# VHH binders against Protein AAR2 homolog, part 4

Target 1, 357 residues: Protein AAR2 homolog, of Caenorhabditis elegans (q09305)
Amino acid sequence: MGGALPPEIVDYMYRNGAFLLFLGFPQASEFGIDYKSWKTGEKFMGLKMIPPGVHFVYCSIKSAPRIGFFHNFKAGEILVKKWNTESETFEDEEVPTDQISEKKRQLKNMDSSLAPYPYENYRSWYGLTDFITADTVERIHPILGRITSQAELVSLETEFMENAEKEHKDSHFRNRVDRENPVRTRFTDQHGLPIMKIREGYEIRFQDIPPLTVSQNRVGIEYSDRLYRLLRALGGDWKQLLAEMQIAFVCFLQGQVFEGFEQWKRIIHLMSCCPNSLGSEKELFMSFIRVLFFQLKECPTDFFVDIVSRDNFLTTTLSMLFANVRDSAHAGDDLKKKTAQFKQYLTNQFKWDFNCD

## First folded at step 1 (VHH)

Design b07 (framework vhh_6fv0_2)
Fold by ESMFold2-Fast, scan of step 1:
Structure b07 (fold): chain B 357 residues (1-357), chain A 121 residues (1-121)
Amino acid sequence: as target 1 above (357 residues)
Amino acid sequence: QVQLQESGGGLVQPGGSLRLSCAASGFTFSDYAMYWVRQAPEKGLEWVSTISDSGGSTYYKDSVKGRFTVSRDNAKNTLYLQMNSLKPEDAAQYYCAKSDYWGDEYAMDYRGQGTQVTVSS
C-alpha cells in the first residue's frame, strides 16, 4: 500500500530522525516498525532516521509470540532497548544525559548496523496514528512497557500468593493464614478450572466499553449516553477516543493482539449506535469516519475476506451507521456527504453489501 | 458547516506578485491538509499546491515550483499562497480545498467560491 514519499518529507526525516538501539537481538528473527517487518541480519543493532512522533516497534523469535511497544520519539532521540535471551523479551536501558554525546559518536561507527526507517510507508502510518500522542501512550500502554500478542495470564491463586510476599507484615500474614487454616478464597470457576487474568502490569489500559450485543432488528438502539459517559472519562477530549481506536487497531493489525481487535470493534459499534449525538459531536463523527477510512484502506484485502467480512461485523455495524446518518435530522450536510462517500468507497473497493441499502 | 473563503486575487502584470488568502471555518483547521487548485477558462481543475496539517510539508505542481509558496496560520485558521513571477498561464480562478483522502489522495472534499487571478496583456 505504501508509495514513494515526496523529497521534502525524506529530507526532514534524514535531518531530524531518531535512533533505536536494540542490542543483543538474535539474527534471522522478525523485527518490525510500523507497517514493515523483516528478518534481522548478523550485524543488526537497531534503527536510524525514525521520524519524530509515535511508532510501534515489534519483534518475534521462532519459539516466542510477537512482543512490542509504542514510543513517541523526539527529534534526534536515542532510545536503547536490550534483548534478554533468558526471558526472551527486551528491557529498557536509560542513557544518562552526560553520555549522549558518546552514544552519538558510537552511532556514527554503527551506521551499517542500523536499518533505516521505511520512509515509503510513513504517509500510511501517519494516517493510522495521527490522533495518538505521548499522553495517549502514557494512558494506555502497559505499565511494564511491552505489549504481547499472547496474553500474559496468571491464575488468581498465583497472584494472591505473589501479593502475599509483598505485604509489609509477611509473618503476620503467614500466621493469620495458618491460624484460619487456610484463608478461603475463590480461585476456580464453576467448572473447577483456575480463574485466569492478565498478569498485573501487562494489561493494555483501554477504557471500559461494554461488550458487543448484536440484534437483528436494531430497533431502538441508542448509545449516546454511553458515548457521553466515555467522553467524560476521557476529560471531555474526544480526540483521545479516536487515539484509543488507533492504538487498538495497531495492536490488532501489527501486534497481533486479540484484545486490540475486541476494543476496536467495541468503539466502532458504539460510534455506529449514537444517532442522537450526530449533531452535537459532529467533529468526532467526521474524524471517526476519516480514521476508519485510513484503517480499512491500509489493510490487505484478503484480511477482510477471512477475518472481518465473514464475521459480518463491519457490514452489519456500518449499515447502522450509514442509516443513522442518512436518516438524521441533526447531522449536517458535511457529515452526510462524508458518510455517503465512505459508504461508496467501501462498496466499490471491497464489494460490501450494506443491509440498509 | 464547512466554509472556505478565498481572497487576494486581482489584475497583475506578467512578472508581478499576488498573495492569496483562504479563511476557514466550520471544522478544526489544524487537523486537515489543505490544497490550492485552479481553473482557467474552458479548462478543468488543476492541482497547484498542498500543505500538511502542521505546515511542515509542502508540495507543488512542477510549473509553479520556485515561484509559488504555500503557508498556513493555524491560530488564525488561514491558508496562504504567495505567487511570484506570475505568467499568463497562471491566470485562473483559484480555490482553496480541504481533502480527507476519500479514495483518491488529492480528491477535493470541499472548496470555496474562489478568487480570480488575471495576468494583464
Scores: ipSAE 0.000, ipTM 0.164, lowest interface PAE 15.4, mean pLDDT 78

Design b08 (framework vhh_6fv0_2)
Fold by ESMFold2-Fast, scan of step 1:
Structure b08 (fold): chain B 357 residues (1-357), chain A 122 residues (1-122)
Amino acid sequence: as target 1 above (357 residues)
Amino acid sequence: QVQLQESGGGLVQPGGSLRLSCAASGFTFSSYEMYWVRQAPEKGLEWVSTISSSGSTIYYKDSVKGRFTVSRDNAKNTLYLQMNSLKPEDAAQYYCAKDSGYDWEGYYFDYRGQGTQVTVSS
């Protein structure tokens, strides 16, 4: 039977499942959780039988970008979100502890208006999210409580001007800044293009990881130092790095968030350039290969065609990983075997060539 | 068609040695990577060792490295596992396996024989 959940687990999930009330959401609009999305009916009011643990909920109306959120559901939890048609987003609604019994009674009366969690895909979802915890969500999730597929972007110059006006600066301040070339250069990159950033409160709070580079001279000790610095920032918990990799991938795959794809690539590149860490961080690297395997297994053969063919990222970066593990004096045979098998899997599945030295 | 038959298990005291054999038939043995895997009661399969088709590339589970030696005789279609300095945690049913493709569990096999039991106790 392979993919079937044990009857005991299914029974537990049905009896101890969580609820999401998503009130006032427009009919005939996209609503999804994890692997499945559907068009809402007139009587849609939310979800029932949600397994305890981390899930990603998302939705979109006809002309709006996809928006969503991660939440770590506890057994029997009732989470309430209310759709605001004016702002075209959702808002949290607190459920006081003394009203939980009343809400549970209401849920029995509205059972036909609650869609069941798609259990047939839960095993696959677990494989993509098993390092994510409530602490991971709290650390990374945007302050405004939602993840948007289309980033709310502002230029550094615009943000500076908005902040200056908000601080009740004098009427001549803007003109003074605009006139000075050295000051104006602070808001443009080396090619004279505006420096863009995500509007405050909307950013997914990913760790600061070195930008991607094609320089092969930045391999080894330099990248291992960056990895150790990152692990220190995560309180020494390497599982949080893999949890972030999983959040980044889900943001890209289900949330359609390009920033998630960029962070996912930065993590893969960092991990692929640390030959001096392969022995000391064995457990991290073993688990990294496992996480990446499940992520790439979810990608159709042509999923990354536009990105991979354009910049050759995965073939180039993973070739470095494979060579570093193969040639390592410090990597254990467990890691060498898993890495060689993963290379073979990718060669067979995607027809990628990793034999360039 | 693929047949694998393990032998050589038994009862041994801690620190003792055993040599396991696997007789292969029904496929071109010399063309396939081979594996030793084990399963203790109420536990899942654990990968123990891998040997390439030529015998030139060998991998071991960290906990057995230096104590176990895998080898093969392609002329006899036979796979071996020499186990030295056996520990109580090595007690398990041992199976040989032929590559069946990539699986995250790390076990590549399309047929697993009945296995051979290894017991470690005084």
Scores: ipSAE 0.012, ipTM 0.451, lowest interface PAE 8.8, mean pLDDT 80

Design b09 (framework vhh_6fv0_2)
Fold by ESMFold2-Fast, scan of step 1:
Structure b09 (fold): chain B 357 residues (1-357), chain A 122 residues (1-122)
Amino acid sequence: as target 1 above (357 residues)
Amino acid sequence: QVQLQESGGGLVQPGGSLRLSCAASGFTFSTYAMYWVRQAPEKGLEWVSTINSGGGSTYYKDSVKGRFTVSRDNAKNTLYLQMNSLKPEDAAQYYCATDRYGSSWYEDFDYRGQGTQVTVSS
């Protein structure tokens, strides 16, 4: 199973590449797809020979925050995005059915302005995204069609005024300065600054997974009920949970989206605290370990030093996973073997210590 | 250069026993997990058993659990598979293997010997 691309996919890429027209994007600006990014030349108008399947496109101008999108490309598809210099974002431009032949003629005329997809990195990308489907993208992607590394924020007071028919609940506002003035404290934090929320339509629509607690590595934690509820919310399709894990990771690693990092950690923590599910969800846990292996293989060294290693999240959380699988009467030896191999890989590659100390 | 040499296969009647050995050289055997895998005619390669580098953790395919026992002698760079209560379904070419990364997800995850044949018939 080791992540080698099927011959059918290789043949398909040769015959059925897709196109992305990215019109009006400034030269000398960052543009990326999947594993690679580069600075655009003066003639850049998009990409050619994109393999069918899910890809992540992202861009940035003059140190502005990254902005991007996921798209499931069909064989021979022509996707058109137009850059808006005033708003510094891109917009969709649909190709009407009666204009497809005209668009293909234009593509032929501008072939020298289209950069080819970087195939040398496709196997790495496939390993990071093989659970993501068109349905995953539709479920999670922001309604407004773009993912921004800096959240589009609105104050709670502004949102309240805009939605006059709604009442905002105080239970969601724990940052209060002055309880003697309830109206004022409803919309301000401990520093007297407006409480901010992601503007409707801009949020990445991740599943609601309980946040990590200060005791996330506590012995005896059992979250199988939470896992079951999450799987039910996903229509019983455990592959969609791993697809969400892959979306979250790509959002963080390529998109520079902190929300993606938080959701990725929540999923890993949840999966590491479900000893009672190890037998009934064997395929999910086997595939989870494979997904996490490919993700950790891709992480830059500085990512572990400056973020992951500093809070010891992976070492503490995966220690729980390893102990739970090792000690399980339900896991079966195939899962125990795979988990032990993964532990050995992490110990050898990253010098991580999984002993309870 | 990693070298693995299996021995101990043969013909045995149903319910019989065989002990397979694998002599390893060309790498630091004591730091690598080891595997037994098998391939029956017209079937793909099947995982049978795993033993960790220290020998303290062992894992088995469900159909052989309780009948097969894997062990290792790190001082002699040798891996063993004790097979008891053999069934016709156990007839296969048996290989010892190692994964230098501890994971089958790497392209060259296995180094295998030439194998030793196990036949089970009356």
Scores: ipSAE 0.012, ipTM 0.380, lowest interface PAE 8.8, mean pLDDT 79

Design b10 (framework vhh_6fv0_2)
Fold by ESMFold2-Fast, scan of step 1:
Structure b10 (fold): chain B 357 residues (1-357), chain A 123 residues (1-123)
Amino acid sequence: as target 1 above (357 residues)
Amino acid sequence: QVQLQESGGGLVQPGGSLRLSCAASGFTFSSYAMYWVRQAPEKGLEWVSTISYSGGSTYYKDSVKGRFTVSRDNAKNTLYLQMNSLKPEDAAQYYCAKDQYYDSSGEYYFDYRGQGTQVTVSS
């Protein structure tokens, strides 16, 4: 990390680091953990010296969308995944408790086939994920155990037919046809295209936050009631809201998941529209600015210009945040100072203008 | 360019001692308060100690008071943490820090902290 590690630390990490066996994965294919990705070599069988804690693993073969998962690694854990070439995805392989010692012996003979965790990037990873816990992963992770960059979609008609059959109900039904537009039905949009939904078990289980509206630029917006409702849904644990923001961002940046980008924007917009909460939720807002600072610092410049900054979302939404904090009678001087310095950083780094009408 | 380099960590048995050092460069070290913070695996970042710019004032987390001593040598641009009577709960990656945004919060230290130095307490 940051150069050559001391031998005593390398020994500690070798003894206490976790292992990921990724069996049968094709060579010359993309494999990544956390901040870093690379193309696999012929001998690649997994990773060694993974620090205990939450990590994001992802992979892609030439013809398939990126697939990944979050996992909370315990010290000395051996996690086994097997690649299925037919389905182009991975499956879990349980290691029986009585076979753990044998697996550890086998790992010593495979050391040259295991890539070490990229410790030089751990500080960057920590800055993006320090609110994410095992509980966060369990709450949000898809039931089927994987996060896919392209949504696994099913038509509403197919879902209806599958549910009717499962419930042993009559699957025959009458489709309503829109008289003004005959291609629009209960299962088709105004252009006659099937209405699609994410297949059950594949969805990332984010909290329900109201979608962004055309009024997001409206002065006088106050969403503290929505924030308090969300915090109650999270058991009063504001750190879980920031953990969700971090998961959404990692899903978007590393996982290439569009739903993660949408949830990330919803959280930023909500946090930018709560002037009445700036005093009572001081710790949350202080930490929110820190989280967002590290997220924006890690984004490539081209990514911001072409995807994030072009639609004016961040400049418009953060202008509301900056004005709300600056003008607050309840925000402390420390939050006002951090917010002003964050605004200055963004202006200097990205040349953004926050003086909107 | 602000740079901080921590050293002096290692493996020690319960009740043992370690002395951590932090070499600072790229800023006027004697003009800033400095901090020690730590991060255990699967836990959040934890403030440990603060020392004023002159070394005249020191502050400590309650759980380390009487066991840890922070000091500085402004002529050598070096910060120290003497750790005595180490406990298993003290095992963590230790970082020295200078707040990028201001010196009081302990939250925005990553741009000014180095890679850290690992402290392990085990028999």
Scores: ipSAE 0.000, ipTM 0.131, lowest interface PAE 19.5, mean pLDDT 78

Design b11 (framework vhh_6fv0_2)
Fold by ESMFold2-Fast, scan of step 1:
Structure b11 (fold): chain B 357 residues (1-357), chain A 123 residues (1-123)
Amino acid sequence: as target 1 above (357 residues)
Amino acid sequence: QVQLQESGGGLVQPGGSLRLSCAASGFTFDDYGMYWVRQAPEKGLEWVSTISGSGGSTYYKDSVKGRFTVSRDNAKNTLYLQMNSLKPEDAAQYYCARESGDYYDTTWYFDLRGQGTQVTVSS
């Protein structure tokens, strides 16, 4: 934070810092935590002084897609991951309770092989992730414990063979015939190509939000019913929606995950089309503007030039949000002022135009 | 020199009360909103309460609402947390933190934190 850490923060890191052992990871490969990445040295074996709370770890080797995970670190926790060079992925390794003291002794002897957490970025990371909790990670994170930048696809036939005992109970499986098209089967499309799906356990478990339409009429759009259904699916906890927005953004920006980008856009679009809920969900909308401000502030202007130029999503969608809040009979003066200030910030910082001809 | 120093922690019985203090120095205290956050053993940081720079707005974690009261004395550069009807689950290291002054919205965000004060609740 400006190059020199305050003494109170250094003391906090000494008392509460967590460790990540990332064993067997190749040198000269990309490794990152949160908003920062670097090339690993020959001695690299992990991280030290990780602040308690949720973090995102990611890595890639030459020619491999980025792979990562979210983890909620507890004070003094030792998390162990082993890299498998053949599969180009990591494996979890649980530290038995009776071995914790021995692992802590080993950590003292390998201090020079542990990179310190890049604390100069922690303030920015906190602003990007302050709604994410351990419960958020458990709900959304893939069951198999990793997030990949490229979808992990499997053919329906391969999936069926792996689950043969269960699929054999499908009433039509044994008697399925292609009546007139011999290349169209249970496992192939009408062109004879394998039907693909995301491999079980690899999917990011985002909420089902309707796809956005960038060419839709902005006047008269009202999706408050969709928002309320989504909030009910989240147990009535609007903070979980913003936590999901933050996870989606981190998956997109740091994880290079396309599904994260799509979910992030769907949430922004939904929030921008709910004029009738601006009063009843005031805290949600106030916090939504703050979350989006930090997300856009932390990205360089040149990063978003492709997003703005290719589909004009942010300018089109946020112009709907700004008009809806401005024209609302239900939004309080505080939300109207905050939204107008946000619009002005984006206009000044990114030169975006929200006033359509 | 910019710093925060927490005090007032201790051992209390369930149902008891404690008042935490946070002394701030080295910056214009009333320009910043302040947070109370806590960390129980083997758990992550948990937000407890927020107070605006003027003291006019306060926010609380649902589980402490009605039991905890955050306040500040800007003339003394001091933040307070009055904790009533304490429960075993309130036992934690309590920290105060300063909101970032360089954002137009500083809610739920901090860039300076003290070393904390320990609260123990046991019968």
Scores: ipSAE 0.000, ipTM 0.166, lowest interface PAE 14.6, mean pLDDT 78

Design b12 (framework vhh_6fv0_2)
Fold by ESMFold2-Fast, scan of step 1:
Structure b12 (fold): chain B 357 residues (1-357), chain A 124 residues (1-124)
Amino acid sequence: as target 1 above (357 residues)
Amino acid sequence: QVQLQESGGGLVQPGGSLRLSCAASGFTFSDYWMYWVRQAPEKGLEWVSTISSSGDYTYYKDSVKGRFTVSRDNAKNTLYLQMNSLKPEDAAQYYCAKDYGSGSYYDEWGFDYRGQGTQVTVSS
């Protein structure tokens, strides 16, 4: 898998790289890490020489939806996942500290069954994930340890019934009938359809950013207070906001997760509607433009550009960003210059029109 | 062949003025954004100012804003930097630089070429 590397470097990476054992995964099935995926062979048992840092692993059986996970690998770490053919998912196995050296000896005997990390893609991967840390993964990753491309949904009525025999029904969660719409109850929407939510433990734990509304196209929108509240929720660490933007994008791009795309858009919209914070959060806005540049540059052009162009979201939202930065009394010329260059790049590379306001 | 030739540097007293020029050749000057960057001894390159291809938009480093004025003459393929109220911290080798092109965005400096430079010294 990996490219041809000097023996000295190969030896160094083997000793200092991480291992992923992915036991019992079916042959002729899709397995991927970061930018690269392939069909598994009969002897496939995992990966070797994984660089320390955050990676995204994903897999799919036949036409089934992708499932995956983020993990921050430490030097020399051995991560073990076992495939369960009945549930068609994976589960963790902890390696006791006193057995690590024995496990490493076992890995040497399995070396031919371990694919090397695809180093030819590492630079591009780093550019998409350089704000993501172990803390980011711990904060956002689903409690059940996996990210699914199709939402694991459950109806409110089903959840209520499942809880009825264990704890008695929730006395505060009563059946409510909407007088203006008698089909609407606490279990159904305005059209009488079941209200669905993501099953507990499966949700990607993104920050609660208000959904995009009609107001996103209004002139004079100012959301700096919302940004400051979000930054406070992140402990004042603006880098964690960009890390979440990167997680959301990877979830959409590699994980095929629609909620990741929605969160990515919400972050871009929020950042595009904060003219009053352009001076006080200069480093955040400079880094935001860099992150977005690499995301747009490194994504599959045909698929991504088609989706973005059809939605008209980026042209509309970034037009607001460009106008806000251009007209700002708070933004320095360094940010104005970088923003103007970025606008020109997008106009020339993608033929996008940013003259709408 | 892309060439950028700077001139107009020299020794001036604090509070003095200098006008730098950059003669461009080997590319269609009017199609490119242009930069002024500087480098003091033992320091890295520092962005000073940028001007759009038309000349309609100009940008400045905070510490020079209000003192420096960038301009261009597309008919003469020449870039200018008028420097007023010069301070000792403005002493550096000044370079003009060309943008990578209208289809290019670069994370670092946003330019693919710089000239040989012209020295600016501010002292009595």
Scores: ipSAE 0.302, ipTM 0.742, lowest interface PAE 3.7, mean pLDDT 81

Design b13 (framework vhh_6fv0_2)
Fold by ESMFold2-Fast, scan of step 1:
Order: sequence, then C-alpha cells, then structure tokens
Structure b13 (fold): chain B 357 residues (1-357), chain A 125 residues (1-125)
Amino acid sequence: as target 1 above (357 residues)
Amino acid sequence: QVQLQESGGGLVQPGGSLRLSCAASGFTFSSYSMYWVRQAPEKGLEWVSTISGSGDSTYYKDSVKGRFTVSRDNAKNTLYLQMNSLKPEDAAQYYCARDQGDYYESTGYSAFDIRGQGTQVTVSS
C-alpha cells in the first residue's frame, strides 16, 4: 500500500499533461496505455493528464489481435487518433498549431469523457521505458505508424496482383520466384504453402541481431565483438541498445507481438555472453540488470513465467550471465552486488534454478 | 520509515553552480545505490545520476557528464549533487531516490523511489 503522490507531481500532471483523443472507438472494447488496459465505456473519447515522454497505446475489438503505437508526448500536446470501423484500425488526425487553442476549449467540454492517465503506475512505466526516447521510436517504429500483434503478412501472389496495375509485368520478379520454386506455382513454397512476407511499411525496424542457436549458453561463448559491432551501428550510444530492449519488451508484454519477444531474447542472450566487456561496459551492464529486473517484475507470474520456463531460455541464459559476472576479474563490486541480488530475487520469486556454470 | 529530504536548489544565472543535498533516514544508507532524478515542465521524470553504495561507482546522463558530480557521505547519511556550468535546460524539480535495494523489496513502482518534495532549480537567462 503505497503513500500519496507528492503535491508537486500532481500539480505538474495537471499543468503539463498531454491529451489523447481516440475518437469513434467502440464501447466494451480493450483500450490500454502503458502498464494498464481496461474495457471502454459508452462515453470514452480518450485520455487526459498524460505525463510528457514516450508512451505505448494499444487496443483490441472483439478479442482481435492488439494494434498499437508509441508516441513521444510533449507537455500540453493534443494527439488525435480516429478509429475506422471499416478497416478496424486507427488513423492519424493532425491538429494544426493554429487550432490548438480551439481544441483545448473543446477538451474542457469533454472532460468527463476523458479517462485520467493511471499515474499510480507511471513509476512502473518509467522503469520499463526510461531509455526510450523520441529518436528510439522514430528509428524502430513501423513506417505506417502502427504495431500489430499479428504480423501484417501478405502472400507474394496477392502483392503481385495488387501491383500489376501499377507496373509493367516484371519478368525479373517472376523469374526470381520461379527459380526458388521451379516445380511449383510461382507463389508457393516447397510444402505447397503460400510464400508470405511482412507487408511493406508494417515491419518493426529492430537491429539485426543473430538468432539464438540450439546450443545457446555453451561454455566458452564470447560475444563482445558482436556487442561492439551493435553499439557502433547505434552510433556508439549504449543507451539505445537498452531502449531497443525496452521497446521489444513493451511490444511483447503490452502489444502481444511475437517479434518483440524474439528480439528481447536475442538482446538478453547477447548481453549474457560478453564476459570480456563487463569492465569496459560497466554502465551498460548495470543498467541492463535494472532494466531486466523491472521487466520480469511486471510480468504476470502464471502467464509469462510459464512461457519463459517452458522455453528454458532465461534460466540457462541468465545462469551464464551470473557466472560471468561472479567470476570476472574486471567487474566492480557494485555490478557483482547487483547481479547477486538479482539472481537471489529471481530464485525467490520465480523458483528458478541457476546452479549451471 | 524511509525518508528522503532534498535541499540546496535556487535561482542561478547560466554558467552558475549549485550544490544539492539529500538527507536520508529510515534505512541503511550505505547499502543502497542512490539516484538523482529531475522533472522539467517539458519532460517526464529524467534520470540524472547514480552512485553506488560505497561511492566508488558513479553514472551520469550524457548531457550532464563533466558538469555534474554526484557524491555521498555515508557517515552523515547524505547524498550530494554538485552542479557546475548550469544551463537553462537543467531547470527542473530535482529529487533524490533510493535504489530498489534488495530485490526482495517488491515495491511495484519504477526504479525511482521518490519520497521527498524535491528541490527546485531555476536557471535565469
């Protein structure tokens, strides 16, 4: 049972909060921001008192896959999204700068239809997202402005037919497909299934990190070279790696996006296999453990832990991290202390066994 | 009962200096990493600096690195933030915060356990 929020923070939220108008969204449907989701009432038109900074908004109608977006809210900003019932998605409705005062006047008449941001959970949200910046969102967010729980897949046949009127028949494209599957239709794989790809503009633009192998967490693994290459791809900014980890996790936890889960695991595996960089990248590793602690603490124990335990990924991967930090000659006492406390927390909360070397 | 009390804020000219203090009570101060965080009108809660329990390891937000120095006096249960070469962008309410500590402390909140009213830093142009 926590204490009351400081009056200065409440005053700040009132004076500097942003607004999200989410117009035309169906009642009795799922709507969420950050840590919390709920079923919408008849009067729901959006949110008020949103703290400045990056937030994740998501929704679902009739148990359909979630659809959402990240947005960096500025103090006093009014963001407008309009639900399209036909396409079952949201559309941007830009508010010109000269109309902001008029929109603020309209918002006063809609106050009872605007749910307040759940600030009781803002500190938890900050712990999940404190490395995410507007630049992170711009780099990673799909070009078409929405993140979907199920990948927006399109068959090569459908894409070809959709583009037939826009382009002269592309024999090069057709010949490439035929060469890959010479004894089948141009648009089916070796098993007779349609060849699928992510529809243009719908892909989440994560960094290219090598996928996990069947022999992950083997003794003698050293990926510091891969970490340094990844940091160079991020302009030398290690905080952007943690920001990407946080985006991937939010996409998985709130967005229910499987690709986010895979990227999150790839980052954890990479970070757990870099014993030679524990001293030189101490700030990164200290912050990594804090990020991961808050991510695992916020997960429902029956849902997330069961999925993770079944995959045995976290227990095997983190056992390597714990051994690497424990045995390091270059890791400082603060990193060793934090790592040991984290290991103990996971052992007690999730009953995980980390007795592997 | 964990208590954190910030002080030392005020009005300074750009390029000026301020020294913030945070008096801690109700817990074993030397066993916890401590944070300085700030909240400006145009930004959410922003991490500024971290110091380990021993004081041997310090971490800074890139925009303040080289200008701000965090330190602690474990005998006096006091955390400090020396702010030099202050910029208008540094104007904010500054809070000290305790690390979540032992991971057995399930706080249910973010990394920043803010308990005090903070101390206001204003940089006049």
Scores: ipSAE 0.000, ipTM 0.174, lowest interface PAE 12.6, mean pLDDT 78

Design b14 (framework vhh_6fv0_2)
Fold by ESMFold2-Fast, scan of step 1:
Structure b14 (fold): chain B 357 residues (1-357), chain A 120 residues (1-120)
Amino acid sequence: as target 1 above (357 residues)
Amino acid sequence: QVQLQESGGGLVQPGGSLRLSCAASGFTFSSYAMYWVRQAPEKGLEWVSTIDTGGGSTYYKDSVKGRFTVSRDNAKNTLYLQMNSLKPEDAAQYYCAKGIEFGYLSPDYRGQGTQVTVSS
């Protein structure tokens, strides 16, 4: 405990820990916060002593796809969620300011039913989430207040028909669209599969970064203009880009969300293809290496094998990063040293080869 | 390269039965947990069932438990969903999906689906 956490946080945990009431959740089901998950007991009603700051809560019934949420807990906050067995999801219950004292009395009577926050992992969690703020969560979190590992998908054809019907408020519009009409080809991909998208309100609101392709990993690629546009979209705050990288990683690793994995890869690729900004954005690149180092320490060994065997993503993309920093006339000695140390760590730890010769 | 092809849907009366199949190619089928998901008209995509890599562990949405049975044939790269005692609420487009490596990650929904209609 004392050696693992900053003294300020230790003081807060003893005096001002937050509470999560998670009411009506089934027994013997998976419940997790941050690094730790467990099967719920008969008396489980939530968590106590949650450190102030951003946390990720998730749950699963009978190994169903995970559902969860990010929340920035304030000192002494009481957050209430209710499980709905019919919809198999949770709903928010707001606690009015004038009822806080009453809720604190109820919590005293429920203390034995509240699991304590797993402090043994807090330092590691903080290292994975230290760029995430309340503003990050508000910007990115789905409007409907939950993140699902199973995407809530709708076909483009279904969305088009629903929107057309709403606008005209009659069924005549649907009756004029023939299934044999060439318009049908607008809603299928090159392989004839329906084009699917996440249903409105369920999407994680990540920044729009172009999809990763093999051609984008070619020598001589320069994407500093894309980075600068992205930073402008984030109000000039480069820390919000790393916060988004951290949200994407947690969504992928803890939330089992594929869109998080894709966004995480897109950010790494973008950062690896910006040789002309290594000097002007030094703080961003220094912090990026730190964030990525801690993230890769948390990935299962089998995950690295999967990435290498299926996509060859990390070895190819990070080889570009390492070459770009090594060969830069604009990168300072501190960035070059940190990058070389990171390359050496990955080579020793995972036996990855980043040298052609 | 991952391809999932669903079949076996159709029109059935309430209380009837259907057996859905999913033919998988482009990946090592026996190494992945498999999922059935469905989308009803004007509703979102819903998880229905999960089966582990060996077929020894199966999981179901509460509303279908006892009525639906998921199974797999790793030698034939095929996933199945036996649907009994079908209700009007089960009417939906049904999709199969593969998990990402080792069952720790979200499924990737690549199939075209098969339509199940429940009416008299």
Scores: ipSAE 0.000, ipTM 0.357, lowest interface PAE 12.3, mean pLDDT 79

